# Designs tried in a protein design chat: VHH binders against Regulator of G protein signaling rgs-3 (rgs-3). Part 42

Target 1, 363 residues: Regulator of G protein signaling rgs-3 (rgs-3), of Caenorhabditis elegans (q18312)
Amino acid sequence: MWRSYKAETPELADETQEVDLNLHDSSESDHEGRQSRSASITSSTSAPASNDVTLQVPITNSSATSPTPSTGSMYFIAGMFDGKEKVNREQPPMPTTDGVEYPRAASWAAGNCANVLNDDKGKQLFRVFLFQSLAEENLAFLEAMEKLKKMKISDEKVAYAKEILETYQGSINLSSSSMKSLRNAVASETLDMEEFAPAIKEVRRLLENDQFPRFRRSELYLEYLEELLPRSYAEKWAQSFEGLLGNHVGRHHFRIFLRSIHAEENLRFWEAVVEFRSSRHKANAMNNLGKVILSTYLAEGTTNEVFLPFGVRQVIERRIQDNQIDITLFDEAIKHVEQVLRNDPYVRFLQSSQYIDLLSKLK
Below, E stands for the ipSAE of ESMFold2; O stands for the ipSAE of OpenDDE; V2 stands for 0.75 times the mean of E and O plus 0.25 times the DockQ between their complexes.

## First folded at step 14 (VHH; framework vhh_5c3l_4)

Design i2 (from h2 with S57W W108Y W112Y; at its last look DockQ between E and O 0.12; V2 from the best seeds 0.00; counts 0 for: pae E 8.7 > 2, placed apart)
Fold by OpenDDE, look of step 14:
Structure i2 (fold): chain B 363 residues (1-363), chain A 126 residues (1-126)
Amino acid sequence: as target 1 above (363 residues)
Amino acid sequence: QVQLQESGGGLVQPGGSLRLSCAASGFTFSDYAMSWVRQAPGKGLEVVSDISGSGGWTEYADSVKGRFTISRDNAKNTLYLQMNSLKPEDTAVYYCAKVTVHEFSSGYRLDYFDYRGPGTQVTVSS
């Protein structure tokens, strides 16, 4: 029973880094017609003599009295880096794996930060990650804002808003504008929740664009997934190479093995082709990724050079040059690389301590 | 055995509408992402639209965005493509495809097609 991985398609965060290509067209045309002076420097040969001038350098013993370095007491103003002792916040408890199936935990890496935050176990694991990353205040602030929003307008709500400001003003990295808005909101006689919106938006953006991507690639998340991996999934990798590559834990262990045999570039190329194919709705992204793949993996002498059959690279180069880029661009190349991986590294992996030890660990 | 069969193609005038259907069998339809892809004469393979197994997520090529709508009925094991405001450049063979998906640290990734139907011809001409 191949349990259907509901591929929740990740919303590709449109990191439109507007690379402001300020092409300063410094057209300075200065034509200066510097003349061709032909100076005929003549060849004169003269050979003159070897005079052995024994420069007797007089060893003047000047007893330079070393001036006693005045011990200028560099008062190291040690005091100003009172690194605010991040108060010994107790580490949040790890979520147990009880009642969590592998597909549920795997889904936390899909889509956006809401997928992990809307799951009780996922949110707790993410909280542990944020604590380890010294960023737990971001989540705590958002939770406090949600609590504040649910409170009725009362003296208690105003008091809680002040407590939030006092708690987080020194620990959350907000812009000066957002912090000013937050302070104004708390100082107001009438608590306007719209004045908190800039700070909430900024913290959400930090979680979504920085912390959540780091969480998804963290060892903490991978270890939690591995603990949930059914032994039957790993056993099926012996029958399905696609199953091995398609699984995050499986591919991780295979990568470790490939690194040990100096064959990791093939897996990196495979991952790059999958990313290329995943960008199929964004023509510019696909075009750029195609060129990057060519230069990174298929160019001669690259650190990640993948060996392809004769003519396969030339077809890819020609298609890129002719702007004939589509989802099929790397079909022959990836088929070859997959075949290479299947014929030797995959077979060796299944016999390796890396795979056997994993199987022995799984329930 | 996995089977995909497209229908609903034909000749239509510019500005007209068509609805394509794809009947799926031999697998748990709701568990897989599906794609519509097309190939115009002398052109490469274009992914027109994708839909998640649940139907909760959809994506479209820029060329068809706002004109085409992908949907699915998991109870009927059927994929649909509603095509409105058709243009001559939409002339192609349209294929229904089952999409391969991989787990990545950056999330799930749609890869290639493990199965594709025989296709249906769509011709947009005056």
Scores: ipSAE 0.782, ipTM 0.954, lowest interface PAE 0.6, mean pLDDT 86
Fold by ESMFold2, look of step 14:
Parts: structure tokens; sequence; C-alpha cells
Structure i2 (fold): chain B 363 residues (1-363), chain A 126 residues (1-126)
């Protein structure tokens, strides 16, 4: 009898859900590019365990307004108040979209800062972002260190190392120990690159903790992705909820729609669980993120609260109390949340100005 | 049509080595991160290693770190897993997976997979 109710209403009346069932077959290929497109745009497209240390704390998207956790950002702010304006700053050129498919560009947001820095187009886009954020010296320092590493030991290498120190010692914000190590490495004139490692690591950490999370959320990056997004990809979101959620541009527009109907909390939870699962190789980070997700999204009375079927929250709480945190912790919860998003907001999004106006702009 | 095909599994003694391969087609391989996942008898899926599309970033589960090496050859559309110092607890079916944030009823409970291959059996016993 219960099957007759379901057969007459949700599962037989929704062609989108039938298409999604076809995506359950792991041997099935792309539905005219929808599955491959969705897999190419998720925050997990680069397989990031590294996302765990950057996005865990500011999962509310309000972290961009929080006090700067990195000392590099403190110098950046302090530099603005040194009483001297940087005259005639020249913005670096935007990378072209030539030869870049959407999935490649979407993968720059996945993982850690190394992923974007190891792609020539992604690195250039990140450089533009850093320029706009008055933080370009951190990347320039790392590039100078790579150039130094490739030089043969010589008087020219020693001179270049001294030039790097003189150029950046006042602009990059290093701890006193890392700055001392950098000065000693340059003064030694043997230029053992292992002696530069503490400074290099600390500058990478500054980029990772502050600038990279901001880049991933930036309008600059989203506009670059949207320029790459074929209209045919976005058209297929009507046939695939998973395709919409897996697309960085699609999620952005879906979030805006969800805000307009005061229902964003389920998407925020979904994104937090994705980040939790991306930390799967870092047990301490995954444990901490699991606890933050419980307190942020499953605690009663907050505007972030998602509602779960009876027993699901209690199982999660008990597993966390017992230190039984693994990749499956939120499996039942996220299944419910995806169902909630699929059944109503997704259908309404497809009829919304957010989706229709986006389609009219895509090529 | 995304297609993934694993090979290179087999029976090996403890302490031995094995190299798995995964042939990929139906998508631009170099644009996607890839994973190796395994399922031991009677257990759920464990993600053992991930690699970025360019190969510039890799990650490993603590249980295999230092013993396994993931790599890819983007010119041949092939993903690899070099498995050294194998232990009986490494016995599993090993799957090659295209990375995503989706969770599917099709046997994956992890929200980062759209596609996996049929798998290859690795058995480590004396």
Amino acid sequence: as target 1 above (363 residues)
Amino acid sequence: QVQLQESGGGLVQPGGSLRLSCAASGFTFSDYAMSWVRQAPGKGLEVVSDISGSGGWTEYADSVKGRFTISRDNAKNTLYLQMNSLKPEDTAVYYCAKVTVHEFSSGYRLDYFDYRGPGTQVTVSS
C-alpha cells in the first residue's frame, strides 16, 4: 500500500529523479556530459585532503569579514597605513580562457593552494586576485625562491638571494624565527636551499590560511568559471540535481536562490559535509570538523540548524562522544538533506530568474 | 561515457609488491582528480589515495602512507597505484574513481564519487 502512494506521486511523476537513478550505476557513462561536467566542478575535483585546514573554521562564508588569522594580512593592512600610497600599480593581465575547459578551472578551488599554483592559468588568475587584494608580494616571493633554487651556485645566485631579502623583508610577514633563518641563509652565501625552507613554508601557510579561501569565494574566480561554462552544461542541470550541486557556478546561483527563500542552511550543511569528507586523510582535522558541523548545523535553536529525522542526530552525537568519527559519520544526514533540496528548492530554482537569467548569458 | 577499468590485481605474499593500473576514457582525464578506493571483505569503502588532475598534489590514508604511491600518465589516460610492503589487511577489491562531491545509492556512501570501475582483487596471504 505504501508503494502505491509513492508510485502515484514522487518517483513516477519526476523525470529528473528517474535520470538521477540512472546515475546510480557506477558503470554508466555521462548523460551527454552531465556527470562528467558535475564531477569536474566540485570542490573535491582535485581530491583535496588539504581543504580540511583552510575551510574548516570559516564554513559559514562570513570568515572573509573576520579578523585576519595570518600575520601576512596584518602587514597588508599595516602597509596601507604607512602614509605612502603605491603609485601606478599595474594589474597583471587576466589569463585567457584559451585551451581551458571548465573542469580544469573548477579544480583550482579543490585541494590546497598548491593545486592552483601548479597550473599556469590558475596561477595567473590567483596572481590577479592577490593584486586586487594587495597581497601579491607573497606569491612574488615564492616565485623568486623557485628561480633562486634553479640557479647554479655562483656570485649571481648570491647577489639574487640578497636582492630577494632586500626586496621582501619589509613586505612579507614572517615570524621572528623564520625571518632570522632567512637572513642567516642569505648571509651564509653557500645558499643551501634547505635553509630557506622555513620562510618558504611560512609564506605558503599565509597564502593557504587567508588568501586561497578568499580566492575560492571571489567574484573574480566565479566570473572566470562562468566565462568557461558552456550553456549546454547549465541546461543539463534541469536533468541532474547532482550536476547542479557539483558545479561551482551552479552552486553559487543556487545559493543566491536559496537565500531569497530563506532556505540556505541545507546547502551550507551539504558543503560542510563535503569539506569534512575531503579531510579524510587527516584524522585530527576530520575529527575537529565533525564536531564543528554538529555544533553549527545540528544544534537546536540556531539559524544554521538543519532538521533531521528522529534518531539521525542522536547517532551522530553518540558517535562523536565515543570518538567514532570516520568518513561515514554524516551519511544518513546528507542523504536526507539532499532529498530536501531535491524535492522542492531545486525544482523552484529551475523556474527562477537566477537560473533563467544565467542561461540567457551563457554561450 | 565515462569508463574506468582497473587491472593488475592478484595474489601476493606479505611484504610483496603490486602495481595497479586504471584505464580511463569518455572524459578529459587530465582535468579531473582521481582516487583509489578499496573495500575489504565485509567492510565499507576506504579511500586510500587521491591525486590532482595535473599530478601535482597527492594524498594518502594513514593506513597506506609510506607504502603506496599514486601516479598518473595523462598522455596515456592511465592512473596507477604502486603498492609496496603489502600486509594481509590490504586484501580488498581496489577501485579507480573519478572524483566528485556526490553520494549515490549505487554502492557509494562517500559524497565525492560519480564513477568507479568494476575493481580488481588484491589478496595478500601466506
Scores: ipSAE 0.011, ipTM 0.381, lowest interface PAE 8.7, mean pLDDT 73
ESMFold2 (binder alone), look of step 14: mean pLDDT 81; pTM 0.829

Design i3 (from h2 with W108Y W112Y; at its last look DockQ between E and O 0.14; V2 from the best seeds 0.00; counts 0 for: pae E 8.5 > 2, placed apart)
Fold by OpenDDE, look of step 14:
Structure i3 (fold): chain B 363 residues (1-363), chain A 126 residues (1-126)
Amino acid sequence: as target 1 above (363 residues)
Amino acid sequence: QVQLQESGGGLVQPGGSLRLSCAASGFTFSDYAMSWVRQAPGKGLEVVSDISGSGGSTEYADSVKGRFTISRDNAKNTLYLQMNSLKPEDTAVYYCAKVTVHEFSSGYRLDYFDYRGPGTQVTVSS
């Protein structure tokens, strides 16, 4: 039974990266300067002479006693780089796969950072990733803030707030403004939790926009998914090419294989078309992605050039030029690429050590 | 066999409302994302709205945002599109579609349509 992954449509976080295209209009001034000058041709000829002068430069052996350079004791001011010993924080334990089904773990990559943080096993795996990335303090700070928020006793709460500041002020990368607000909050006799809000918001933003995207693409996450992959899923890839491409672990192994046979550009093109189709509610994003796909994969001489039937590229180029971009723009191209992948690379993959070894590893 | 059948299309005046329905069969309806797509005369295929299998997530084209509402009743295997404040530009054949979804490192991605209904005509005219 192919348990259909409940594809919760991720809320596309509006990554309005305002690419501030500051088109500096450098009005380079046209200065016309005219002048004509004609200077002349003159020809002159002359030829000859060969003279061999064997200058015997005498090798005067002057034994200049090189003065013993006084060993100026370069006091290496070993600048006490007080490298604040990053306190050798013990690596957090890996979460076990016990009681975790593949769809649960696969869902951690969906949506926002809350999906992984709200799951006990997901949060632990993310903690391991953050430790490996030297960013575990961000999560620890947020957890400390949540603990602080739940505290009712005023004196203990003030003491804990001071401990938080002392612990994290040197390890969390906050803006000067957020750090100042945090310090003011802790210095106050009346802890106003609103004064912590800038620091919390900034750390959450770092996790969401930097650490979480990296986690989702990490080998750590992929290995955990692979350990959870039912053998029956991988066995079904032998019957369904779509099933292989639609699965993150399957597509990863297929990519490794395609790289070995120098055919990875076809899979990259397929992924780009899926991304294009996923942007279908954002007209500008879809238009931009369509142009990028054309230039990256369909232009002649590109490093990722995919070969298409005659006329397929020209139709795509014309439609882009005419601003006739819709979800169907790459339909003929992707059908062709999928057919190419199905006919040879897919068949070879199923017979490859890459696939066989994976099957042997899975339970 | 997967079957999708749209209903509720018709003629309506500008500013009017329609509710489209799509009856689904031959698959576990709640496990799949669904789409409404439309095609106007001489135009391309426009994705109007998407909804997750659970119904918890919805997306809309900018052209219909704030006017249209996608919903589903998984107990009845039915997809709905409530269309309010209809405009002449909304005139199209509307299709219900089952969406293909792929797993990516960046999350699940909606791809294309493995099944689509025969469509229902919506005409907005004075």
Scores: ipSAE 0.798, ipTM 0.961, lowest interface PAE 0.5, mean pLDDT 86
Fold by ESMFold2, look of step 14:
Structure i3 (fold): chain B 363 residues (1-363), chain A 126 residues (1-126)
Amino acid sequence: as target 1 above (363 residues)
Amino acid sequence: QVQLQESGGGLVQPGGSLRLSCAASGFTFSDYAMSWVRQAPGKGLEVVSDISGSGGSTEYADSVKGRFTISRDNAKNTLYLQMNSLKPEDTAVYYCAKVTVHEFSSGYRLDYFDYRGPGTQVTVSS
């Protein structure tokens, strides 16, 4: 289960839809050589007399640069591969920023792709991204299915279902069973939408697993967000480390700074723990994320290794080996990582050209 | 000085019901989201349910959806968990947790769990 974003205090504003989704990882991660030691922690980060640890979330740690096209890009490219030679593709228009404030646009990255798809400006921006990634037919298929679902049984619905099959059966890559189910559903005079569900689910998984994570970290989306970012938000980062890390644009600029001093691993770990904690109501997902975090960030000799105080990694390792994975698993580690980020890189960032130049351009 | 005191646990038969209570003091109760968390014998901590400060939003672990109901009475500074259709796997020590919610300028929320009471034992057996 994923946490939804709200633009105002949640108790006073309409709730954004939450959608649970688990998908297979298809992205490759960047590498940077760095020697590491890590520690396991066991049980209970309770009992500070007050909140003296500033944990800041949320973002899925899916930042990766992949030289290989995603599954969606692969089969979409095959249908459109001759575009440059023929000049047969025109980019969709960029959505305007009119009527869009930063919190609304920031919410498009939260949870799964339902948030961006349920917003007219967000959907259009995502469509531009998908066009640039040669994957727009996946979205077009899902839009066609949405329209079909809303139609009442009629000759028009039957005709539209046939049009969808003719338009997309050669350009979307479905399993044999889902393609058969799709053909059978279209041939049905009753057009039972449950028979379309396998195809819809597979295309949504393809879009969710690869293109949505890439959208969230894309220059296209970040530039749109930055255009909306009030200067007052960025000015408050000088007074709040939590404010910097909690802001998508702020994290992006802080990441660029951290990369320039070869110190990005602590931020990547922080983001991973945020995602781990966001899965607290789904034990299987949380168990899997805990194991991935250990192997990715805490194993000795990995390029992503985070250095922890002696003993901390060993406690985490033991708890994972004993299947004692809960929301407290990384509490000691993230407390250390936040301290490391706050005490030096954060202060240096506030004096850096990344931050100063950004402020000069904001309204 | 935050204080949390859980009560209402006990021994019940499978299919039975219990209502847990948590008396809170030392903080402005209505300003904070609250949670029930549990620890079964030999297992890690599981977050069972969350409730917003106003009581207007609730969330549940998949293992308890449809059987458990979280609620709060802000006038009495008390958190509740109504547990119905209890199963042996619900056997655990149940803790009340104060959830500190930080609002970001981006509108995202960060939840920190503070649990410090003694907990209350729930045992479901035939």
Scores: ipSAE 0.012, ipTM 0.475, lowest interface PAE 8.5, mean pLDDT 75
ESMFold2 (binder alone), look of step 14: mean pLDDT 81; pTM 0.825

Design i4 (from h2 with S57Y W108T W112Y; at its last look DockQ between E and O 0.02; V2 from the best seeds 0.00; counts 0 for: pae E 6.0 > 2, placed apart)
Fold by OpenDDE, look of step 14:
Structure i4 (fold): chain B 363 residues (1-363), chain A 126 residues (1-126)
Amino acid sequence: as target 1 above (363 residues)
Amino acid sequence: QVQLQESGGGLVQPGGSLRLSCAASGFTFSDYAMSWVRQAPGKGLEVVSDISGSGGYTEYADSVKGRFTISRDNAKNTLYLQMNSLKPEDTAVYYCAKVTVHEFSSGTRLDYFDYRGPGTQVTVSS
């Protein structure tokens, strides 16, 4: 009985309130016409003389007694770095791999942060990552907010809201506006849950845009996946380059190999193009990513310079300049880079100790 | 050989509705994610909507969210786009596109288009 886990993706209502920044262009016109005075400063010529005066500067040996530097007691103002007692939070336990198949764990890195948070094992692994990254408060805050939302309006709910503020006000990185809104919500006689929305939105954004991308590339996540990786999957990489790149563990080992042969920039560019294409529903994000890719990988003299055929770079530059950025922007470039990776690095990787040792480790 | 053929385009007034269809052949239709893309005059290619091979996952561009619905009938090898509340800005050639990967649920999204149909014209005008 294969229970089809219908992942009910909660409709995050993205109420993007367009803050209409009416920048009033005050065109103050001040005309002042100040005059062009032509001052004619004259040319005078005079040339002359060479005099060699050998000034014998007498080397007076003045034994300047070095004043004993008064040991000014540098009162090291040991600035009260009141080391905020990093509350000695106990490290969360690692999830076991028991009952977890590779595709399930691989799916945690797909899409958005909800994929990892909606899975009990995934969420626990992400919690360990956040702890190691000193960012566990972000997830704990969101969980506390979800608990608060489920509570009925009572004195207990108000007390819990105060506890949340006291617990997290010093540990989560919120804007001044969101923190003010949070404080106002807790100080109110009527707990308005809408006043918590700015803080929730900011913390979610931090998890989605910073912590989750880091998690997907973390050694913690990759080691967990590698433990789950069937040997048959790794063996199929010898027949499918796409299979190798499409697998997080495979791509990681390939990256290590590429680094050893000084060819990692090709894979980084490939990953950046994949990210660019993934942003296809967000025009501004796509535009920004396109420009970043150009400057990072295609500009001359960059540390990550990728070599492209003549004209391919120029077409990309022209299209970006003309604001003709779409999903096809890097199509010719990525085809070239994939071909480069397939022809030599991929073949060498399959013969490398990196790949052979991995195969020997897998069950 | 992969074949995609769009139909259902036409002239419609603002606020009207159209339903596009795409007949697919030459590959196992249910194994591939599909997309609708459009190109307006003088603009680049815009991805309108995506659907997984099973049809269980869908995505929409912000410009069409809440107005357009992508669906598929794998038994008929057909992709659909229901377009409601059409606007003049929706005027474009609409293309059916095949994605190179089977599912969006893989740990790494490697999706790009390897094939597109000839397209169908949609014109929204008073």
Scores: ipSAE 0.395, ipTM 0.790, lowest interface PAE 1.4, mean pLDDT 83
Fold by ESMFold2, look of step 14:
Structure i4 (fold): chain B 363 residues (1-363), chain A 126 residues (1-126)
Amino acid sequence: as target 1 above (363 residues)
Amino acid sequence: QVQLQESGGGLVQPGGSLRLSCAASGFTFSDYAMSWVRQAPGKGLEVVSDISGSGGYTEYADSVKGRFTISRDNAKNTLYLQMNSLKPEDTAVYYCAKVTVHEFSSGTRLDYFDYRGPGTQVTVSS
């Protein structure tokens, strides 16, 4: 979770320089096509499932009138909770905003994925995200394993274990050794849960380390959060550039505006440097991130190129070449980029339909 | 791998006291500011208190100022919250958080509170 304030006590400000696991890194999206964990745009939120009226098979809740976001359709919820229907590819319904305040929904992105999974609205939203990403199998597999674990040894339990393997062996990404352990556990019919543990651990790790970070930056989550955003929060962005950049919904709308004028690269650079500063605990990770930032944003002639004053780029290049990488590497660059964003695009954003239309919709 | 483990919560009467602890591992504890963050039932997260990496500077939410004291023992990698004069409004799950800071040249700061532990329940009830 984020807090913005003007520091009056510089001792605390001087000592608080940390990893930020909550920011986007868009540098990898250019290298990995649709499915990069570092992409600012998750293809899962803009997947074809959002297009109900295609000539293809509809995969959304187009047949029911429901408020967005909403999970009010009983027909779709019933498909989600039947064990036989876990192999059914019906899209789960969107959760409603009824009884949800902005701070509650914002908390879903904080910490680890347990926060979102322990909230009934948050879990439903995360399930929709996973479905749209063609990755709902990871959560469904873990839920099936919990059900299997609680069953008494019986012909029913053996049959269910075989069903789980048949359902998921082609869709979940397991190492060869974990898949072998899973198959051996099912074939033994004693159903020793210890032999299931490697697969369960790998799927949990993937959910936490891959899917949850993508959920936090997804348009699906951000639009749900926006529906809850108080107008007073967004009104304060006109008073503070720092408030705009520090708010997850604000940054999302600013990004959309910047894309419309082909000027997103400065914001992506800003986000990458904030992430770089957050990696100082892990020296090898910081070295790698510093090199990626240089090659992605400071390389001449690409659409990602950020323009810096001549001496600034040269100092960065020299320090990387000499392996002198620390948290200060990009200090002059990020100062320049913040000024560039503040001086023109920020002012234009406040006058844009992107900001004005948002305000008109907020309560 | 950052790990945070909270303890010391429980049921207490209004006006009572509790001392919360947070055991930290997986990072250089003294390099980082730390915070206590709470979540009341059905509500969002609220920052209760912050402490600098050295322990030389602290801040408190207005709602707890004068009643709560944050401290740390960098030799034991442990964060503490002494809570006195507890009120029903203090009922929440309390998390310790590692703090990430970005400071703009204007002096404006953005803080991210990274909490990963299970939290500890504090209930203040007659």
Scores: ipSAE 0.069, ipTM 0.531, lowest interface PAE 6.0, mean pLDDT 76
ESMFold2 (binder alone), look of step 14: mean pLDDT 82; pTM 0.830

